VH-VL binders against q9umr5. Designs and how they scored, part 231

Target 1, 268 residues: q9umr5
Amino acid sequence: SYKPVIVVHGLFDSSYSFRHLLEYINETHPGTVVTVLDLFDGRESLRPLWEQVQGFREAVVPIMAKAPQGVHLICYSQGGLVCRALLSVMDDHNVDSFISLSSPQMGQYGDTDYLKWLFPTSMRSNLYRICYSPWGQEFSICNYWHDPHHDDLYLNASSFLALINGERDHPNATVWRKNFLRVGHLVLIGGPDDGVITPWQSSFFGFYDANETVLEMEEQLVYLRDSFGLKTLLARGAIVRCPMAGISHTAWHSNRTLYETCIEPWLS

## First folded at step 11 (VH-VL)

Design wb42 (framework fv_dargistotug)
Fold by ESMFold2-Fast, scan of step 11:
Order: structure tokens, then sequence, then C-alpha cells
Structure wb42 (fold): chain C 268 residues (1-268), chain A 122 residues (1-122), chain B 106 residues (1-106)
């Protein structure tokens, strides 16, 4: 039978968003045990990402223990960052495919309806004043706010993304890298019509330079230094890139063509 | 079993240099970062910084960026603290301490060396 | 950057006493606090991390509690070997320690 699948949702989200994804999996891989984690739903998704990592870790441990052949992760939007950290902090994970659905892997720098709801009077150019404070770092969205015009503040103040990307060194970096490298496949999915993830290439480890020109993964210092294993994974043939146009942010988990092209092949 | 064994006490004159060693055993040296913490006589604990044992990259706390150098010899699982241009206020016990492999981004010290007393006097 | 203030700085107690030591942070650190014990002439020993998680091998008479900015270390029934200086340490950023609390025999 097929390896179990664990699904981690995104910002202001819940398990209900994945009903179509579960239908697709049941059609193509009948008998797959799919667990959509009902933790940090809705407003609770704003809690600090390290707190979410701890909670999700407690939930995934028994699932992984019951599946000696391995498991797959499907992690959507902000959930992709949670899964990045899970793979690094668990010295015993048995994840085969880590499928990242439009997650801001290098961070976020852009206005969205979610951001306007939380900070109605702030522009993206001014949000660094809030996010790079101790108070701001108590909100998940600020944990991956990456202002390319204040990269020095991002590097010093980001309590989450800068650490898991190895952009700021940490005593656990070597172990986090070793743990992350045990993943079988890193499947990156995203596209230009997402409308929320800015730049959309953040889903593929690309990001803005100081002039807001996007540099792709292979030009990033984290890749060149192999800070958490991207260069090693790419050399091993373990990174899959699956960009798709025409898909909005809330549709990645409910588009059949996307599922068949980018997700289905990696569910063994 | 995990052990951190430091070099013996040193008595130095102002302006001299000292190099303290911390030899690790009982675990994979490069998997755990090494921290340095000092304690002046009768005073509390002061974190000086840490060194990445895999890359050799040091990070210094504010106040320890000039005369203090962290280094490694991974072939013998040893970390070093060098202090140049010694001053009387450098008189302290210097500890090496291993960062624990926690499932969180914490600086928590599970094993400590026995300490090296460095006395600076003329 | 984050300052830790311990109180009291000195405490006299007898064997069998319940003692409580407090640690206050200058800003919220959630549960990211550790406690260490240091005996004269010895290196510190980790007692508690994540505010309340007891380190392996540490006697159950030691307990920690608190979150945010106020934390406590409690020794429920003081033993002769517990006379030492206790330090709190925050884990939320680069390490800082409290000033220490010396627990002395009465």
Amino acid sequence: as target 1 above (268 residues)
Amino acid sequence: QVQLVQSGSELKKPGASVKVSCKASGYTFTDYAMNWVRQAPGQGLEWMGWINTDTGNPTYAQGFTGRFVFSLDTSVSTAYLQISSLKAEDTAVYYCARNHRFDYPWYTFDYWGQGTLVTVSS
Amino acid sequence: DIQLTQSPSFLSASVGDRVTITCRASQGIRSYLAWYQQKPGKAPKLLIYDASTLQSGVPSRFSGSGSGTEFTLTISSLQPEDFATYYCQQLNSYPTFGGGTKVEIK
C-alpha cells in the first residue's frame, strides 16, 4: 500500500480547505491514510512559527512511528515553512516526499489582503518597523517577513526564517542540516499567478536583491554556502521544481491538473 | 560518556596572551557547537560567544570582539579560546560548554568543562 | 539585549525548607528560560530548561514554572547538597544570565 500522507495547512486556514486534495489522492492512490493536522487553525495560525513547529512535531511523531516505510508531507503556504523546520529539528523523521505548495521559502515582501487585515495602515516598505521588533516576532507572518531593503534587520531580528535558512548561524545548524538532508524528495510548487506569495519565486528559493530584482536559488548565498543542504539535494537529484501558471493562492490544493502534474507522481 | 576537559590554570602579566583548550570526548565533536562563558571572581556568569564546530565560524557577544579569538582543531576534537593583550579585568574562570541538541533554536548548555582560571597580575 | 533580574540575591535556609527563587525578564520570552546550579569551585549544572522541563538525572524536588516575564525555581525540600548559587538564563536570543541567587545554610 501507499505511504501515509500528512497535510499541514497555511495562514488563516483549516483542514476543510483540503477536501478536494483528499478526493484526488483517494482516486489515484486508493487506501492512502491521509492525516490533515487540525492544529493552529484560523487565527491561531498567527502564533509564532517555532510554537507551531513544537505543536505539529508532537502530532507527527506517532504517525511517523507507525509507518516504518516512510511518510509524505504536503505543506501549504505558511505550512511549508513549518515543515521545513520539522525536517530540521526531528533527528528521527522518515519523510520521503516533502511537497511544498506555494510556500514563501525565502520569505515574503508584498502587500496581501491578509497583511492589510492585520496592519491596515502599513505599507510593505514600512512593515519592517513592526516585524523586526520583539513584539512583531510573536506573529507568524513577521517570522518570514523579508524586506530586501533592510536585509541587515532581517538577518538580526528574524527569529525563524533566517535561522532555518542558515542565513544567521545557530548552534543547531549542523544537526538541522543533517536532519533535513534525510528527506527523499523536495518538491517545490508555485507560480506567477498566485497573487499572495511575493515574489512568487520565493516558493522556489528565489528572492529579491536590494533593487527588487529576483535572483534564483542557485544565485542565493544560502545555496552557494549549502547552509541547510539545498546544493547537496540538487546534486543528489532530489529537488523537483514544478511551476504552474494560472493558479491563485487559494487554489493550489483544489486544482486537478496541478495535482496530476506536480503532486501525484511523488506519492508512492 | 560526554566529557569536556580544559587546560590548567594560567598566571600571566598584563599585555601577554593566553590560549585555553577544551578537549571533547564521548560524542561527534562537529555535531555540537561549543560556547565560552566566563566568571570573574565572586561574580556571575557571562556568555562570550560560540563557535560552529563544523565550519569553524565564531560568533562573539558584544564586548568580546577585539582581543578574543575562538578556534578549533577538529582532528583532536578540541576548541580553543585565545585572549591577547591581557588586562587585569580579564581575570576569571573561563568555561567551555556544549550546546544541547534541542528541538528548538535554544542556547542551552548541557555539559561544561571544569573551567580554566586565568589570573592577570604584575 | 534581554535583561534578567533574580530575587532574592541571597537566601538563608535550613534542610527540609521549601525555597523559591524568582527571575524576571525585561521583555516576554514565552517559556524560553533555563535554570543552573553552581556549587563553589565547580562548573554550573543544567537543572531545568523550557521553564519547567527537568533535565535528566535532576532530583524531582526541583521544579520550574512561569511564562512571559516572570519565572520561579522551587526546591520543595532542601537537602544539604542543594546549598549553591542558582542562575536563570534566557533562551530567546543570545544568552544572558540573571545575577544569581546564593542559597546558604542557616
Scores: ipSAE 0.747, ipTM 0.877, lowest interface PAE 1.2, mean pLDDT 92
Fold by OpenDDE, second read of step 12:
Structure wb42 (fold): chain C 268 residues (1-268), chain A 122 residues (1-122), chain B 106 residues (1-106)
Amino acid sequence: as target 1 above (268 residues)
Amino acid sequence: QVQLVQSGSELKKPGASVKVSCKASGYTFTDYAMNWVRQAPGQGLEWMGWINTDTGNPTYAQGFTGRFVFSLDTSVSTAYLQISSLKAEDTAVYYCARNHRFDYPWYTFDYWGQGTLVTVSS
Amino acid sequence: DIQLTQSPSFLSASVGDRVTITCRASQGIRSYLAWYQQKPGKAPKLLIYDASTLQSGVPSRFSGSGSGTEFTLTISSLQPEDFATYYCQQLNSYPTFGGGTKVEIK
């Protein structure tokens, strides 16, 4: 039998968005138990990411317990960060494939429709004033806001991304790295035509330097220092990069070609 | 079983230095950060800071910079607290405490040393 | 820094009593609150973390509740070994402790 699949949705999303993905999985892997977690839907997805991590942890623990052979995680957009954090704090997870579906793994720094909805009077260049404040960090989007022009504020004020990345030292950095390294495969999916994740390379742990030049994963300090295990995962062949053009952000979970090319191979 | 065993009581004169040890056992020493907490006689608990047991990087709380130094000897799973230029106000019980691994984003302390009394008197 | 205020500072009770201790934070700390027990001459012992999660090995008569700025530790039926000083600690930021509540024999 196939390993159970757990799906975590993104910002302003719900389980309904994954109806096509469920269909694809059922067709290609009949009998697979797929659970789309219906937590923090819609506006509730704006809650602090650590709160979400706690909620999702409570939901996945019993699923993992019933699947000693292991499970697969498919985590979309903001959900990809939630899942990475989840795997960092769980010392007993049994995740075989962690599929990060167009997630801002190295953070977000761009004006998007999602951002305008939350901060209609704010521009990308000024959001640091809000996001790196105590009350700003009460919103999920600010938890992974990564301003390359205000690195000091990011490192000191980011209560989520800077911590799970090990960019800011904290008491659990070592054990979180150990926990994350329990994953069998890290499958990174994204593409240049996403239109939301900015830069789109963030889905592959690439990001802006101080001049807004996009650097690849291997050029990032978190990789060079192996702060949460990327270098180790790459060294043992556990990282899969699957870029695809022509897919908008809201289509990653419903595109059949994307599923067959980037997701299906890792559900066995 | 997890244990933190600290060095014995110290009696020092003002201006002297003291070094308290905290030996860990029953777990992987480098997997958990070590904290130091001070308690003056009849007073409450004060977090002094923590040290990354993997990297050796110390972080000091406000009011505990300068004269206080955290260090490690990982070969014997031991953390150290050194206090220089001792003052009468440094008279207190000093605890080492292991970071609780299930906490996020910050931390509590699940195991404690028995404490070391440092008395500073002329 | 976040200040924690415990009330009462002293509490007299008898064996079998229901005991309630309050901890108030100067600002919202979500559920990032822990409780410790300390007996004379001994190190603190972790009782509860994340406001309401019981530490392994701690008797079920201990419970924690609350979120935001107000938290409560409850001992449903006080036992002889429960006479001690209790501290709350916040972990929303760098750790700070409450002033303590000493539970004494009536």
Scores: ipSAE 0.408, ipTM 0.763, lowest interface PAE 1.7, mean pLDDT 93

Design wb43 (framework fv_dargistotug)
Fold by ESMFold2-Fast, scan of step 11:
Structure wb43 (fold): chain C 268 residues (1-268), chain A 122 residues (1-122), chain B 106 residues (1-106)
Amino acid sequence: as target 1 above (268 residues)
Amino acid sequence: QVQLVQSGSELKKPGASVKVSCKASGYTFTDYAMNWVRQAPGQGLEWMGWINTDTGNPTYAQGFTGRFVFSLDTSVSTAYLQISSLKAEDTAVYYCARNHRFDYPWYYFDYWGQGTLVTVSS
Amino acid sequence: DIQLTQSPSFLSASVGDRVTITCRASQGIRSYLAWYQQKPGKAPKLLIYDASTLQSGVPSRFSGSGSGTEFTLTISSLQPEDFATYYCQQLNSFPTFGGGTKVEIK
């Protein structure tokens, strides 16, 4: 039989957004036990990411314990960062495929409707003043705000992303790397027409340099230093890149062609 | 059974150097960071910094840069604290402490060494 | 850095007493606080983490409460072995400790 699938939603989202994804999985892998986690829904998705990781961990532990053959994770948008941290903090996870649906893995630096809702008068160039404060770090979206013009502030103030990416050292870095490396496959999905994730290459561990030129994963210090295991995973053949044009941010979990091309092959 | 065993008390003159050891057993040494915490006579606890036991990279708290050096020898599962140019105000009990479980980004200490008293007097 | 203020600095109590120690943080730290017990001449021992979670092997007479900036350690019925100094520590950033509360025999 098929391994269970655990789904983690994104910012201002809930389990309802995945109804089409569940239909697709049921059609191609009938009998798969799919659990869409109903935690931190809607406004609660703004809670600090470490708080969300703690809550999601409590929910996934019994699911993983009942599945000795392993489980798959499908993690959408902000949820991909939650899953990154889950894989690092769990010394006993049995995740086979970690499928990251358009998640800002190297961070976000762009004006989006989500940021305008929370900080309506702030431009991306000035958001660092809010996000890199203690108050700002109480909001999930600021936990992965990565201003390429203020990298010093990002490295010092980011309470989440800089730590899980190994960009700032931490007492748990070695075991977080060891735990993350137990994943079977890291499946990265994203595309140029997303419209929310900025730069869209953040979904593939690419990001802006100080001149806002995108450098791909293999040019990042976190990759070159193998800070949390990307270089090791790539050498192992465990990283899958699946870019697709023509898909907007809210459509990744409801596009059949995307599912068949990028997700279905990794659900054993 | 997890244990952290520190070296014995030291009596030093001002200007001398001291090297305190902390030997770990009962777990994989490189999986847990080691912290150093100081306590001056009759005073509270003061965090000095930590060392990454896998990479050897030290991080020092403000006020402990310069004369204080964290190092390790992974072959014997031992962490070291060296203090150079000792001053009377360095008189304290020095503790090594293991960073608690690798769950979250919390600095919190589940196992402690018994402490090493360093007395600096002329 | 986040500062922690403990109150009182000294407390005199008798066996069987209910003892309450407070810790105030200079900024919100959610539940990210730990409590340690230190007996004379000994290393600190972890009692409580995440504000209210009892460390395994610690007697149930110890309890922690609070969130944000105000935290409390309670010993419901003081025993002879509980005469010690107690320290709070925040977990939210680089470690800082409260000044300590010495619980003395009355």
Scores: ipSAE 0.664, ipTM 0.845, lowest interface PAE 1.7, mean pLDDT 91

Design wb44 (framework fv_dargistotug)
Fold by ESMFold2-Fast, scan of step 11:
Structure wb44 (fold): chain C 268 residues (1-268), chain A 122 residues (1-122), chain B 106 residues (1-106)
Amino acid sequence: as target 1 above (268 residues)
Amino acid sequence: QVQLVQSGSELKKPGASVKVSCKASGYTFTDYAMNWVRQAPGQGLEWMGWINTDTGNPTYAQGFTGRFVFSLDTSVSTAYLQISSLKAEDTAVYYCARNHRFDYPWYYFDYWGQGTLVTVSS
Amino acid sequence: DIQLTQSPSFLSASVGDRVTITCRASQGIRSYLAWYQQKPGKAPKLLIYDASTLQSGVPSRFSGSGSGTEFTLTISSLQPEDFATYYCQQLNYYPTFGGGTKVEIK
């Protein structure tokens, strides 16, 4: 028997987007119980990420309780950040593989159609004025907006990403780190042709410096300081990096080769 | 049971220094941050800042930098507040308070020390 | 920083009375508010967090309500041991307290 799989969708998304992923899992691991969480769908995905974390936590608790051998998480795009926080706030999670599918783990600094819908005339260079306000932090996309030219504002105003990354200290940081470190495997997936996640290396904990030069995970202060456990996870062999070219943002959950290469090996 | 026990009252002259202790028991000291809150006679509560009990890194509220130092001794599960160059305006009851651990990034305090009265008079 | 204004600053009530204390925030704080009780000469005690969640061991006569900028603490039937000063506190970012409401039993 296989461990249950819990799937968390992304921005302006729903459980329906994962029909191909479910077919792949059924073919390679027949009998796997897969639950695609149908919470914060469509426009509701714009709610603040901490609100989404609370809702998703309520949904995953009974699933984890029924699976004493553990569960796997597959978390797509924005959903990967929800899952990061779930692993940190749950004192009793039993997650084996956390599979982060093209998620902006160090943040987003790039234009998308979603941002143009919300802020039609704003350029990425000016979004910090909106996102780092109290009003802006009521939108999920602004919770992980990371302007490398205004890092001081990001560190002070980000109500979500700066905290879960340990970039700004918090009274819960120690227990969040301890909880996150219980994960069996952190499987990071992403690629240069995604076209939405900017920089694409954010899916691998890389990000822009002030000159927009990408620094990889091992050069980040959050890694060097081991703020939430990345250095510890890497040292114990628990981080898997699976980059793949040729895949656009909306295709990560429906590409068979990607599934077979990056996801299938981590489902047990 | 969780307990926070503070050192006894202090009477000091202006310009002196004082070091207040807060000893924790009944839980894993490094799993919970420690806050400092003061209350001047007949006044309300004023948050001073907190210290990360795992790293020792302090964070001070506006107005509590320079003369105020938060420190800890993890081996005896004790947090310390030191105030240098005491002024009459520092007269207050000083409380240590444990940050409640919850799902979200909140500052709220489930257990408090009994308080230490620091009186500064000439 | 977020400022909290409590009203009234003082009230007198009889045992058995329903007591209501209000806390107003200078900006929206969702439900991120706590209430503390402080008896004379003692440390504060957490009563309520997340605006309406009662802390374990706190009597059910205490209740909290509100969201955004306006919050209320209610004591449904005042007891002699409820003589105290009550403080609201916002939970997000750097915490701030209201000025307090002193409840004196007539």
Scores: ipSAE 0.711, ipTM 0.865, lowest interface PAE 1.4, mean pLDDT 91

Design wb45 (framework fv_dargistotug)
Fold by ESMFold2-Fast, scan of step 11:
Structure wb45 (fold): chain C 268 residues (1-268), chain A 122 residues (1-122), chain B 106 residues (1-106)
Amino acid sequence: as target 1 above (268 residues)
Amino acid sequence: QVQLVQSGSELKKPGASVKVSCKASGYTFTDYAMNWVRQAPGQGLEWMGWINTDTGNPTYAQGFTGRFVFSLDTSVSTAYLQISSLKAEDTAVYYCARNHRFDYPWYYFDYWGQGTLVTVSS
Amino acid sequence: DIQLTQSPSFLSASVGDRVTITCRASQGIRSYLAWYQQKPGKAPKLLIYDASTLQSGVPSRFSGSGSGTEFTLTISSLQPEDFATYYCQQLNHYPTFGGGTKVEIK
């Protein structure tokens, strides 16, 4: 009776990370068909995001086609950006709730253990030199690197995030906006204790200005210009904001209180 | 069926202006961006830029700012290329070309106009 | 911008021959390459995109392969109507075209 749920994992992740989430869904919505997509696991999560979008698209098309009443997406971390692009590139998606679980929707500008593993001698202030090169754009994490001190380079070199956010225009922008706007609910989840997503408000379409002051979604040009439909969705009452303190980056999919408060209400 | 029909050939003197039209039919005009591509006699293809058919916002390749203007009239599904202060080196066939698919952030062209020859000579 | 180099610039072959045209990119472009056919006095026609995906309505004798910086267009059995100039184009960033390969049928 419940709509199927499709789960998209994040950076250096796999389907195993969602075992608690599946347990919670089974408890509150018994009989829900949950598909955790087992694509781009581990090191493969570093592949360019447009490559990941192509692969995940092939996997979700038959699931959506078999569910005429619609589906829900739960997309974690980097996976939230994959799902943003899926909703834009799919002419016939039937997604009701898109649940974005601590995803850097406006980008990332912060040091993490993941970045230090890949670029051990780089500081966040210097990473723009690598990420905004052609070689750097072959890595998923560089596809959403958003240096607020080099916004001109981000706008010119970002092959993924600047395009899906409509920060740089593209021939597909009008249809991508039209497709994205078919989503029933955009559920944004994140919080100050995440420890990885920097600024954490990126999960809510907030981001740093050139002075590293966070400007919220309604102050962003992408919202004001309605580049991919955020202003239209907010006007429809289709955006849900669910911030929660006390949750680290790897715990969003395994916290029962978070699930009951932010996810469970949107799975009907 | 999808068609892009361009205006006829033009012979102009240096310093004149020209306006080439590209009328689209067989699809929703505002769902596909329109590109302009130039080909000088005996030469290869040179991308000039594109126009967002929904917003009217043009994007020009580096060599095509200033004298070149992309515009449109959505009520008649027509895109325009205007070249001002014509020079002999502007002699070329000018093509309009529709961006293919909605899917990925690719620039590739599924339907082309037949081309408009613009000849600039004294 | 990304430069594309095609080889050969000219090629002559007989009907029924296997023809291979190459395109080299100045930097990696993954599979983000298209091939166009242009007949004398006509507009280009899209043959292949995403390096190997055949456009609807294009004869199966045309095929594309390659990734990164090296790409090929193959015509498995050349027909008289295949007399044309062929162009590669990179699809990512802002478009650039190769210099073209003119295929002359003897």
Scores: ipSAE 0.709, ipTM 0.867, lowest interface PAE 1.5, mean pLDDT 92

